VHH binders against F-box/kelch-repeat protein At2g24250. Designs and how they scored, part 1

Every score and structure here is a prediction.

Target 1, 374 residues: F-box/kelch-repeat protein At2g24250, of Arabidopsis thaliana (Mouse-ear cress) (q9zuh0)
Amino acid sequence: MAMKKKISTSSIMPDWSQLPEELLHIISTHLEDHYFDAVHARSVCRSWRSTFPFPSSLLRQSYSLPAFPLESKDLCCTLEKVPLFLFRVLTPPDAADASSEYFLGGLGQDKSNDHVELPSPLQCSVKVNVPGTEPILMNMLDCQIIPLGHKYRLMIGCNPEEYSAAFLPLNEQGGGGEFVALLDCTDLFLVLRSTEMRWIRLEKPSTASCKELFTFRGRFYATFFNGDTFVIDPSSLEATPLTPHIDSNFLVPSGNEELFLVKTDFLRCRVSRLDEEAAEWVEVSDLGDRVLFLGGHLGNFYCSAKELPHGCGLTGDSILFTVGSRNVTYPYKYGVHTNKRKAEDNINCWRSSRENRVLFRNRYDPVLSFRVER
Positions, changes and structure headers below are counted from each chain's first letter, unless a header gives other numbers; Kabat numbers aren't used for antibody chains.
F, E and O stand for the ipSAE by ESMFold2-Fast, ESMFold2 and OpenDDE, each averaged over both directions (binder to target, target to binder). V2 = 0.75 x the mean of E and O + 0.25 x the DockQ between their complexes.
Where letters were taken out, [cut] stands.
The coordinates of atoms that the task and the answers printed are left out; those that the model quotes come from them. Centres of patches stay.

## First folded at step 1 (VHH)

Design p01 (framework vhh_8fcz_2)
Fold by ESMFold2-Fast, scan of step 1:
Structure p01 (fold): chain B 374 residues (1-374), chain A 122 residues (1-122)
Amino acid sequence: as target 1 above (374 residues)
Amino acid sequence: QVQLVESGGGLVQPGGSLRLSCAASGFTFSSYAMNWVRQPPGKGLEWVSGISGSGGSTTYADSVEGRFTIIRDNDKKMVYLQMTSLKTEDTAVYYCARDSYGWGSRYTFDYEGQGTQVTVSS
């Protein structure tokens, strides 16, 4: 039988609704990187809601853009900065390998007219395979949420588009907010300069489909599925082939200092760094504190293991691969050979229901969208 | 133009053997790992086996380990799946897939063949 436990401890324990603002502020500071815990705290009472600020990582920065030139209707167009997270699903402690599964995705909010903050905006369930048992259904509140930065997406009217975007700020020092954006619109590239606020059509430098757009050292980089790679000057818009040539591999910018090339041989990865002065790719023996993400259509990026939350299960000298339409992400230690590939996904579904306020968008815009009332 | 063409499927009795072939063209074959994936009737895609570009490393799904062998011939630009001790559960359309755009990336988006049907029944 279950024990009945209904003894009031209010005379011994503080009434949480009566906590002083100074203590709430200290708790708020502790929860700063625990975004959904902070949102949950705001739902306890009105005092907590005023004391715990709405997580800034859930707010989307947007840039109003001129009407989209490839649409016949004059629709509102915005470039949206979407926070990017890694979700860690904890396997039960009695599981054979006690390992965790990861997904990569952005977080968004429903565009609703609701005025009340939800106690838990993350209500989706994930079907998790556990060795030796039937798959189990887990609440996303049992996930650790790891912040990884931001990605950009194009919004036309109320709809997110599958166009990839590269965003180049021209002068963050001294303000101004000037930028140049490059969009892959399938048949052509579109360029927008914030100083001119008009769309510029740019013919693609390759006949193949564009794989990825990114920025590195003040220039745009475009990779194509045939292995073509071009560097595009943001001022002249001149495209030049990347030298030395690459063969259908992953380029990972590490800030403005390093550009990595990741070559895969099924069970092994080789990482090289661009030596611009020698015009050659130099193989590296280890990645140090770096964690490289190969995010598929989410793009490739890096982070420092030093900037990751303690106990998140990720260490430096690692490469993470994002697989398939479910954005399942697999961590691999660089230099460690594995004799077995994981199944495409150990997460066999994300369940979307009327009770689930988290919506996984298609694989080209893998943003978790949920209703959050303020 | 990249092309992958599968062959060798057919009807076979339980406990029997089949060898599937995949002919590749349009790329530097030895530079790419190759995979076999399958789709049973009414189910999603299941990864079966993979082989490195050099052929020096192979890996298998637990369901086929010890029964299937993946082989490649880089001179002939061929990858093979030797299947033994076939079970009714191995009934599926088998696809050859090039691993060039994401290690463990979705298998059906980057140069897959039309598939070859394997039916295991008595």
Scores: ipSAE 0.011, ipTM 0.316, lowest interface PAE 9.2, mean pLDDT 66

Design p02 (framework vhh_enristomig)
Fold by ESMFold2-Fast, scan of step 1:
Structure p02 (fold): chain B 374 residues (1-374), chain A 121 residues (1-121)
Amino acid sequence: as target 1 above (374 residues)
Amino acid sequence: EVQLLESGGGEVQPGGSLRLSCAASGFTFSRYAISWYRQAPGKQREWVSTITSGGSTNYAESVKGRFTISRDNAKNTLYLQMSSLRAEDTAVYYCARDSYGWGSRYTFDYWGQGTLVTVKP
């Protein structure tokens, strides 16, 4: 074959497997915030895999626990620290009203350490409905991915349990990785101290079923379906009713210094902050740079808008609500000026007719966005 | 799309019994925890009972031993059997679906219109 034919007919791409280690290191530093791109880089060849570390935000840390005391088979038990992400579904720029939907979920890691699993047994695709636009099916891997923190889950053998779990690290800055974990196991609470590695059975402080467990200021908080709320000391395990008393709405810890109460009434929203010294809930009209997540089964949590990527579509003074299942059409957002009215005819019809809607094909629910208003 | 329709309310004498029903449509009924709430005149809405997707039941202390919540997934219907009714049970009773189906009542996507129960002396 003539040399000119070989030159003119072949498109020669660089063999990336032969890149010098120095250049791979430079590329690696640019992919630290691009988690899936980093995972794909690791799959190119052995040299790239050794040069590109598996993204720390996708690593699932695990704590070995004593055999679960409510199981007869003495199965291995672990507490997994699952990374939590917000997935933004991008609407086309040319849509009539270019809005975005959000999904809250975690990402898993395959045991091979070179694959990342989405937290759905089905194809992670979403049907997006925007007024004036044909419905769009999107792969969630093509979404903007925003890291938000971690959630803890119990594994018995190879099976995840749906028990609520709260995890309290002790002396994280100077400690030896000590912790206390609290589990809601339906009929009772179970407590585990890492220093003892023995399950402690604890009677529930309320006759009602437990609704939520979380940690705030070095203590456990337990809310119950009858509106009872208790603060549990991790050392004594003494349960004390929360003062001042709350109704059965949302409690949201904002770091270690602030506790918010979110009251909702048919799409209306009001936020109060706990003033511990005065023992009263003080209504707030502005959350500043705070974004509150009411994450349903993933729990309630806080993020600072200052920590979010520019252009992610979220600003401070926002609340995101997680709602529903794969077989339900959901509203995307709520109009702020409407929550100032005392009476509203057909609030459900107003919501249904004016909101953008999504349909799911995965086990994670969409997140709705509200802005807080007095 | 999603609809909850309560029925079975009415007037009863103290010590009487009533059975409330909530017919659900527009969603996968068996997946959701569903609750009964009530609102008496001049009072805030209060929780009465919840049944989870798995069939576990919970009750407000004031109704324990007198009320029984149940579900029929084949009929997409929720029930509240009320016995030993008292004047304090007089209220509009509402069926409510959790917004995320995980046995939580933080946010309610959908409420029914309610059914009135009056316990007359």
Scores: ipSAE 0.000, ipTM 0.170, lowest interface PAE 16.6, mean pLDDT 63

Design p03 (framework vhh_6fv0_2)
Fold by ESMFold2-Fast, scan of step 1:
Order: structure tokens, then C-alpha cells, then sequence
Structure p03 (fold): chain B 374 residues (1-374), chain A 123 residues (1-123)
């Protein structure tokens, strides 16, 4: 995550709307990697809004797909790319030892009658409980926002489907380029190539139920509840067993550089990294600056603590497991716990911690719901 | 204090049936997913089945799917596992376990388990 800088909507200049367009374009080039700052700039006035385009990385991208092959109705079928974010609500005033509330989800406006109409899908509010005062309504753009990547979701008509999907661009960094999508339809896999735009039925490489579908280093990875794991070539669609064999715990891709295996039991957690050259899993005793997000309905994610906003409450060498009610996530400090006695390293101990707790605001959909007083 | 007490195990012939029960106390039973896990001699703990807090969602290990049925009676704080068409490979100590929440979070995502009940399958 890049360092964030903000453009003031009020400044030493009394009238920012009179700033020449040439200077606005120069400012715009400095905001290319600071998309929330670009959104703030767009709120200054009409000339700023025309100069700073709405960040495409924050928009839900949709891909029109052929009709589902087993469906008899004429329903639209689309694949949505949903950006995922971790929001940290700052407690006024900011204090180093203050507990933080976190929200995980996408950005968007809830169409519910319980929520206020917003001028921008990124201008949302949440009700925050502050000790010693009435609950306050806080604009989410005033929170610290951490991008976590994206999730692909199949839409048939206006409803998301419970199918797992993985999307692989064949031209890296290609916006509207070629792609291959892999979909788990329970009994079989479906493959869609952008060059053909036709669903292809693919026999599953395992008879077991599919647990996870994801992409790593230009290939598809499929894990199954019986512990089978396969690497699928996007061109040939040939499935090769992943060696060495892994258990049915968690695989966490860290960009295109590292693949982690997180193995848990009642007593402890162990992490290994894939050494593809040696074809072996090498146990690691320390995750360094890495923060791993595991479980829940959003899949597995990685972020670097070095790129997190100052004071966000998340530290490196940690694993955030999602548990239970309202998808609450708690940090587990990996390097500290791996050498402790089992009683002190019991996963129940860290799961009981309220420190740096992460809350999923919507358990069925990663989109953040807005709640305001009527 | 969370307490889980399994019962209903015993000796059964291949192809036979058994119904396991687990009496739960010390927590709000209906608010938590419940697990059945098993351990054969000299082998590790193996997940068998999970049922959500309401009983509306059930999950099974592939090798038992179609043969085993998990259910719960929230009024009685009791979890059940109906085992049909038992195979020698099903012989194990069976444990019920409390999940950390209402939802299924994964095969090993449980925070308490009982003492177990033994299931033996032989002629």
C-alpha cells in the first residue's frame, strides 16, 4: 500500500476553482497511485472533477459472458471484479493505545431505504461508538483505507451466485486484453476463453468437492477437501498435481513471488513457503513484514505491513483468521507463538484477543453496507 | 464451562448402522456450528461433518457423503450423527466439537471437543 497524501479542499489559495487546468493536470499525475486523494480532488469543484477522473481501480468491472450452459432462461450473465478494502476507523482523538475497529469489504452504496443517498459511491458513512459520547456518523473516506486486492463474482441476472471463480489475464497489465476464467460449478469446472467466448466443460481433476480456486504465477490452482491440489495450465487446461503434497488447510498467494501453506490444528499454527526449484515446502519461523488474511467468505489475502498507514494497528509477522459472528478476525503473531508451549500457543488464546479486531460488515457479500440515522 | 459428552458408539458389522449423540452444556448451543471429527488408532484427527447453528447447512467429508447424516436438536442441546452402510475404514474414536461461531469456518476450526465414543466395525 502506497503512502497517502491529501489534497485540501480549502487552502492558502482562497479559490481553488480558479487553478489553471494545466496545473491541475500536473497535480493529477502525482495522484495516479493515490486513488482516494483523486476522489477528494474531484469534490473540490467542477473543473477539478473533469481533470481528475474517477479511479478505475475503485470501480466494479463487469465482463459480459455467454449465457450459462445449463440455464434455459434468457438471463444476463456477467463476471464482476470486486475491489476489496480494509477500513480502519480512527477514534477521535487518535491515541497509540486506542483500540481500532476495522471493516472489510468493497465500496458501494447500499440500495436499502435505511441508508442516505450519496453523491458518490465512495462517500459512505458508518455509525461509530465512541466511549463517553453518543454514536457518531463517520465518513469512510476519513478512515485509513488499505487495498487488499479483488474477488471475482458471477452474476446471473441481478443476483450473485455461490460459484467460485478465478480470472487470469493472459496479457499481464492488459486492461481489455485476453483472459481465461475458471468456474467451479460443483459437478464440473467451466472454462471461458475471451478469444472464443464459449463455455467449455472441464472434468474436475479430483472427485472431491473443490475448496478453493485462485491464480498464481500465470496458472490456476485448485484445492479440494480431500487434500488434493492441482495446477492447471490456462492454455492446455492440463491439470498437474502440486508437489510436494499439501494438506487441506490454507494456501495463500503473495503476489506472484511466494506461495504460503498455513497449517493449523487445535494447538498451533505452522507456515511453510513453496520452494518451486527444490519442489519442497520450507517451514518459516517468521513472516517478516507479511500480514496474511485467512478464511471467511472472501478467501485468502496478503498485505505488507511496510505499506500500511501509520498507526493502523496491524503488524507484520501476523495471521488474521476469520471467526464466527459477523466474521470477526483476530491477529495471531506467528513468530512469537511458534516456540511457545502448547497451552500458551493455543489458538483460542489469540482468538479471544480484542486487539486490532477486524469486522466484516456484510457476511454474504463483501460490499460494505452503509448505516445512518434516519 | 463448556462440556461435550458423546455416546452411541459400539461394535457393528460392515453395512450396519449406528447413531451417535452428543450432549452439550455450558454455552448457547444454537449459536454455534457443531463438528463431528474422528481418529483411528495411529492416525491423526480427521474431519467428518459440520452442521450450522440453525441446522440449515450441513457439510461432509467426501468418503462419508450419502452414508452419514448430521443433525441437531437445539431444544435438547444435542448433536447427532446417523451412520449408515458402515465400512471397516469408519472404525475410529468419534468426537463432537464446538465451532467458534454459527458458521462453518473450515475442517479444523473448532475450539472444544469431547472425550469421544468408540466405533468398531468388524465381523
Amino acid sequence: as target 1 above (374 residues)
Amino acid sequence: QVQLQESGGGLVQPGGSLRLSCAASGFTFSSYAMYWVRQAPEKGLEWVSTISGSGGSTYYKDSVKGRFTVSRDNAKNTLYLQMNSLKPEDAAQYYCAKGPSYRYWGESAFDYRGQGTQVTVSS
Scores: ipSAE 0.000, ipTM 0.185, lowest interface PAE 14.3, mean pLDDT 65

Design p04 (framework vhh_8dlx_2)
Fold by ESMFold2-Fast, scan of step 1:
Structure p04 (fold): chain B 374 residues (1-374), chain A 122 residues (1-122)
Amino acid sequence: as target 1 above (374 residues)
Amino acid sequence: EVQLVESGGGVVQPGRSLRLSCAASGFTFSSYAMHWVRQAPGKGLEWIGNIYYSGSTFYNPSLKSLVTISRDDSTNTLYLQMNSLRAEDTAIYYCAKGPSYRYWGESAFDYWGKGTLVTVSS
């Protein structure tokens, strides 16, 4: 027997196409509190999927691309914008010291069967270590989901590729949907302009392996494992070294306004902001309400603590450092944050607070979290 | 040979509680999400909630404070605890099996029980 829609869409879920953008944004914000209910309801059947809209933060924008030039077969190729989330595993209420585990990942929808795509099949369950008890296995969808940003993923046929990708939309205000995409294909870069729809081979500006590709202020940035960093103009495709030179591979773009450099030294971080006009790195003593995420292969990004859900366990003036490989995310655990200043504060150094302690999950997949302190 | 057999239905007075059971066989019960669905007379199917293999539960928001779903993997049994029953809760209650490794499209309920009737009346 077919499932019947009992819940009126007009009473619970307004038609999104008919709402002002301001109201749509407010509704999208409130959906974060009911994310599990919406996503799980949509996964039940086709009728329920039409009753509960797919959360706007999870909608994947995709771009049809020319056949991938490095494949032996002529397969369809797409570039997908995958939203990134921090998943928080809730601490049991009977624990003496309240703590949480976090892990990074993308969440999306499989177009073929309306299946919700998890960051990795191996990350569907994670061990939660509670002091004084045996580890508990918990499903990732049983945790709080915190939106953080996005990553671009290349699909060749139905298979995701592990190539680093950067995507630069042109005239986002509703111009022709034009863009420029840059891919790191190990031995070379590939560029695609939407106006030409033809792959362009670009010589890598460094002999080292590329670590990250991202966009900032209308240009591409490429970092390499030997410390080389280049800025690539999307029109000319000319690569120029980033000045001033950096000795760290952690660059964190904050929209179009700020570019941060994070230098790590054991459990300490030093954060600088780029002054492009003066061509110098200016050390930052306070991140305010910013939370910086160093996500390894998932990229680096930031969010504002003011925009996070109440009770999510994250505070401003924080840095979360994670290490991943092969699309596997690593869980980590930390306690309650405090604003108390340490006696041994170094003006140019930031370190993890003992009151907001980050614990190693184990020696094979350690993850660190840092708080900025003067 | 997947079989789901619901039990525990019957006539109950408003305001009382009732616990339904579903005995599962023919598959590795502990590896699958399980669902409760009901159908009131003359109405369509209404999803009540589910329980994942991990033990985590998710409920229809309209019913969240009134029901609790649990499972016993050692006996291959799914439970639905209902509290503060109302006349509107009169329905045939079904348990349904979900896939082990993916969420549902149109095949969300590949296997259903025959249901158990719950009548709430004085």
Scores: ipSAE 0.000, ipTM 0.114, lowest interface PAE 20.7, mean pLDDT 62

Design p05 (framework vhh_7qbe_3)
Fold by ESMFold2-Fast, scan of step 1:
Structure p05 (fold): chain B 374 residues (1-374), chain A 121 residues (1-121)
Amino acid sequence: as target 1 above (374 residues)
Amino acid sequence: QLQLVESGGGLVQAGGSLRLSCTASGSSYAMGWFRQGPGKEREFVASISGSGGSTYYADSVKGRFTISRDNAKNTLYLQMNSLKSEDTAVYYCAADTRYYSGWTPSEYDYWGKGTRVTVSS
């Protein structure tokens, strides 16, 4: 959702303790997608703490799994649901006249600190690694934070693994909470059904390395670096090649209705939409209000420009590329340019020359690492 | 700091073969080849994962070129067969420090200075 109707705890009136519970409840519903503001509101007093629930998106949902079958030691295994956010830095640390930078990542706290405290109302700050200087302290309230969904990661013991995971809930209406999970473990796939809670070994349908696993319309999709793509039925586990065949490896699901194919040969982008009735890829000239993310480790996904905050610097008809271990995102307009990119866009087509970045500690982990200064 | 040095370029007749090499001072990274012809933009040729387990090719070279690596020597190779005059370009070696990461051409952090390949008709 777009971050509309945001209320900052710094604007609380002197008589905040006298605010009616009905009004507090209305405020709390608006703060559900405004994570740091919700955390700050909870620190005002006990009445506010009971009224403003802790954001569920910051409470990492995890699923206990059977001991990992490819690990020699019997270690706890969990599938962790990691929230993904787009971060826009509103003011550069060096005060240069430049556009805001964008970062794509999960939100979490650095485990090396052995603390489970989230930013407080007095210390809502994160340490940002800036190349060439000492790390700077950035107030998270100066950053626009947009929830983009979630990604699942496998935890074996206390360590995140590089294995890709796709999670398919079954019977979204119902009391069961049943699911099927699919893991890419490089040499094979592993499947777990919540009803059986035992690992099933599944042969990979391609000899190439798996690039991404995702879900679309109740099925698993697996893309491979050689361009192979397979659809896997969660019940039978039968893998069938995606029809029609694709010549690239970037598939972007847009809700449950649309599947896009992005072709890139470096400096060139073409987008096609799957026409399932005609069994063909139809090239599109315009993405409308859609924003497509090609996220490397974070996967490929979509958001609606209508859900982005006003003035965020992004509009529809754009594709964002996420580069390297820094999760820096670079927006490009799809409908504005021809299929060919200009020579002047060569180096900057995929990256910015701007060096100020929020870095994360683990390159395999989509979680953005941060530290609260005390 | 990672340094990339290309070698093996030269003049070759159409239909001939040429093997390019790229030696890196570092390890544990995915690598690729790019090329730039006269008056053209730099274009993707081929990429290979850090383990060597996955490869990706541009349509224009698929079936003719083979990318490979020798991790013991920190060397990347591009075997070019059935060369055409359209393959004339400066070939660049590129590397990313993400060894186990998912990979695209846009993720390369380090670049060589290039080696010239001229295919005569």
Scores: ipSAE 0.000, ipTM 0.160, lowest interface PAE 17.3, mean pLDDT 64

Design p06 (framework vhh_7sr4_2)
Fold by ESMFold2-Fast, scan of step 1:
Structure p06 (fold): chain B 374 residues (1-374), chain A 123 residues (1-123)
Amino acid sequence: as target 1 above (374 residues)
Amino acid sequence: EVKLVESGGGLVQPGGSLRLSCAASGFTFSRYAMGWYRQTPGKQRDLVADITSGGSTKYGDSVKGRFTISRDNTKNTVYLQMNSLKPEDTAVYYCAADTRYYSGWTPSEYDYWGQGTQVTVSS
């Protein structure tokens, strides 16, 4: 089902600038679940801007770190917790439609010169292929935005680095803000303990390139393109191979309760769950209310379909695959019990042949920039 | 932006050798699969060779044992060493980058392509 916005308030009209504050407050309350609608409302006039606060979900937390040890010794560095969003595009954008396209990305904040940058029509226009018509350019502000997960990003001075980062907060009674961070710096791993505030060089446990870093049950997990997977203790930094051994596929943590293995080949997608007592991967026939996101370089995420906004078009038993640096996300329905699939259900053909493919113009930065007058 | 620039093509006698280079920029080269494809006019592109981020290689049947693909992650460059060249190897050679983890995809599924470099083996 197509998503609909509750209130449209993006027009600048003289009559709207004279609305009483009590009515603006009621409108503001209804817009808190519609992040870009709230930002649009702030552009109507000065009165609306002061009434509608800037969405807190677009703000990022940052952690001050010691000077980066590899090449930038005189520059401050920080680790940013970047919120990630699932964007839903309707084609056409205002029509009730059974089909929707999705893409995954983060939103950046540039605080320089007292501005927060918002995606403009020029920066956020996406080319959408609609069957039977010429491709259309769509403004990202016409998308529904669903908050989903986060990614940690290393900043050296003012410049983001493309190093994968995993962040493990330490939960201590009376302790404040203690953590351990692990970075993949291509040739080696770097570890930072907040208790010591110094960088530790760690040899990679595999000769292959690192695919992913993540945290699960108080440990670091590192996967490699050759299929090697290691569990790293945050205190000792000892790396232990994950048993049972896995192929070169995707690991998806579901909170601290479950770990899923998603295997993809040219015909099939299979999901298995780790049974730690038996030390084996057990294939599952359905995901229940779970939605799994395979975000490529943005990481792998989980959410419950029950926690998603009503009418967002996502149900349980879904796996969303993100293609390359373009952040285009394709929904795949898992748990359909069929002995054969058509060629169009082949995951490789399905990912490549989607007719309503949404394509971002910026292919490098997983974080979309936005700027709004304060 | 992502850019792939091929070099090293040209005219060579049968039995000769050429080394193609592809300089990549605008992405984290070391983490992505790279490939070489070739195309003769009026035909679809065929896989010549590909190499994963970890260094695993795959070759088309017609070139196996004669061509060698390699990469230098320090220089963001992928190479194709072509030995014992035959007239049938005459084609435009394309460098391609695949930003996905899955190898063996069709030419239409690669994310980025170079402009191509001509290799001509005289009869």
Scores: ipSAE 0.000, ipTM 0.201, lowest interface PAE 17.0, mean pLDDT 66

Design p07 (framework vhh_enristomig)
Fold by ESMFold2-Fast, scan of step 1:
Structure p07 (fold): chain B 374 residues (1-374), chain A 122 residues (1-122)
Amino acid sequence: as target 1 above (374 residues)
Amino acid sequence: EVQLLESGGGEVQPGGSLRLSCAASGFTFSSYAISWYRQAPGKQREWVSTITSGGSTNYAESVKGRFTISRDNAKNTLYLQMSSLRAEDTAVYYCARGGYTLSWYKPEYDYWGQGTLVTVKP
C-alpha cells in the first residue's frame, strides 16, 4: 500500500476560499497522503490550486529507453510506471444486499492537461485507465479507492505494448536514478541496465509461457504456467530455480519482508510463507490483517486491512480473486482462515463444506480464475 | 445466509425427461441471473444454462434444444426442464447465483446449492 491513512471522499468543504495561504499550507501538509482530497482542494479556486500541489502518487513516471530491438521501426521507447487501484462502486440494484461493482485500474489525465482538475469541490471525476480498455470517467464520490501498488508498461511510440515488465531501482529509492528492467517479450526476455543503455537478450529459463514478472528483495522473480519459478540476479542475470517447486499456485509479494504462496487443489486451499533460510514453504494458519489479491495479467497484490478505508467491504484474513473478462478485473471475496479455525479437513469433511472450496474455473485459461464453492 | 436448494433429480431412461427445481432464499431473487451447472464423476464442473433477471436465456452447446431454463420470481424458484436425456447427461446438477458472465460489471458472489443427482441409465 502507498498510504497509511484512509482516503476521505466524504469531507464537507464549505467556503474555505477565504482562508489565508499560511493556513492552506498547513492543511496541505495533512493532505499529502490523501491524494484525492488534494485533487478536490485544487478545484476550489486559483489560490487553492497554487497552494495544494498535484499529488505525486498520481503522476506518471516514465523512463526513456533505447530503440526497441524487436521493432522494425526506430521509434521512441519508454517504460511507464502506472499506479494501480481497486475501485468499489455502489450500484443501486445491488444496494439492498450491500453489494458493489469492483474494478482494477490505473488513474490519469489527458496529456493536453498534465493535471486532474475538478469542476467543483463537492463533485469530482477522474479518467481511469484500465489496462486493455479505453479510459473511463469515474465520479470519485461514488467510489472507495484502494491503492494496490504499481505496474510497469512498455510504450513504443504512442502505443502501449502487452509485454510484462519488472523494474528494479538501484542505490536506494530516490537516489541516482539507476535501474534494471526485465521484459517478457513472449519468446525471450530483454534486460536493460541504465548504466549501459543497451538491450540484452536473455534466454527464458523455462520453455513454458511466462505468467508473472515481479521484484522481491532486490531480485527478479519469473513464474511460468507450468509451475516453474526462477530468481534472477540483476547484475549477473543468473537464473536460479526457486525450490521447492510450485504447481498451479500464486506468488504474492508482501512488501520486501514476506512472499506468500497460495495453493489451490482438489482437496484444499492453503497459504504458505517462504522461509528463505530453510528454502522451504511454511504453511500459515491465518493471514491476520492481510488481504491478498489474485489477478492474472494485472499481477498479484497485497494490502493490510488496517490501511483500508472504513466501509470498503474488505476484511483481513481473506483472499480476493479476480476474473479476467475482456481485460476488466472483478474481485471476489474468499475466506481462507480465521483465527483458531482448523486448517485440516479430511476429504469428506472438506467436500461437505461449501465455503472453503476453491476451484479453477477454466484449466486452460491464460488468466487463471478461481471460484469459491459455498 | 444465501441459500440455494436443488431438487427433482433421479433415475431415467435414455430419451426420458426430468424437471429440476432450485429454491432460493436470503437475497432478492428477481434481481439476479441464476445458472445451472453440472459435474459428472471425474470431470470438471461445467456450465449448463443461465437465465437473466430480464428473462433472457443462454445454453451450453451440448444441451441446446433439449433443455429449457425458466424462473418463477413470485416463488423464488429456478427450473430446468430436461428432455431427450442421454447417458452423458448423468451428473450432479447445481444451482448457482452469480454464475460466469462475460459482459456484466457486477461483483460475482459464488453461491452454490447442495446439488441434485441425475442418472441416465445406459
Scores: ipSAE 0.000, ipTM 0.095, lowest interface PAE 22.4, mean pLDDT 62

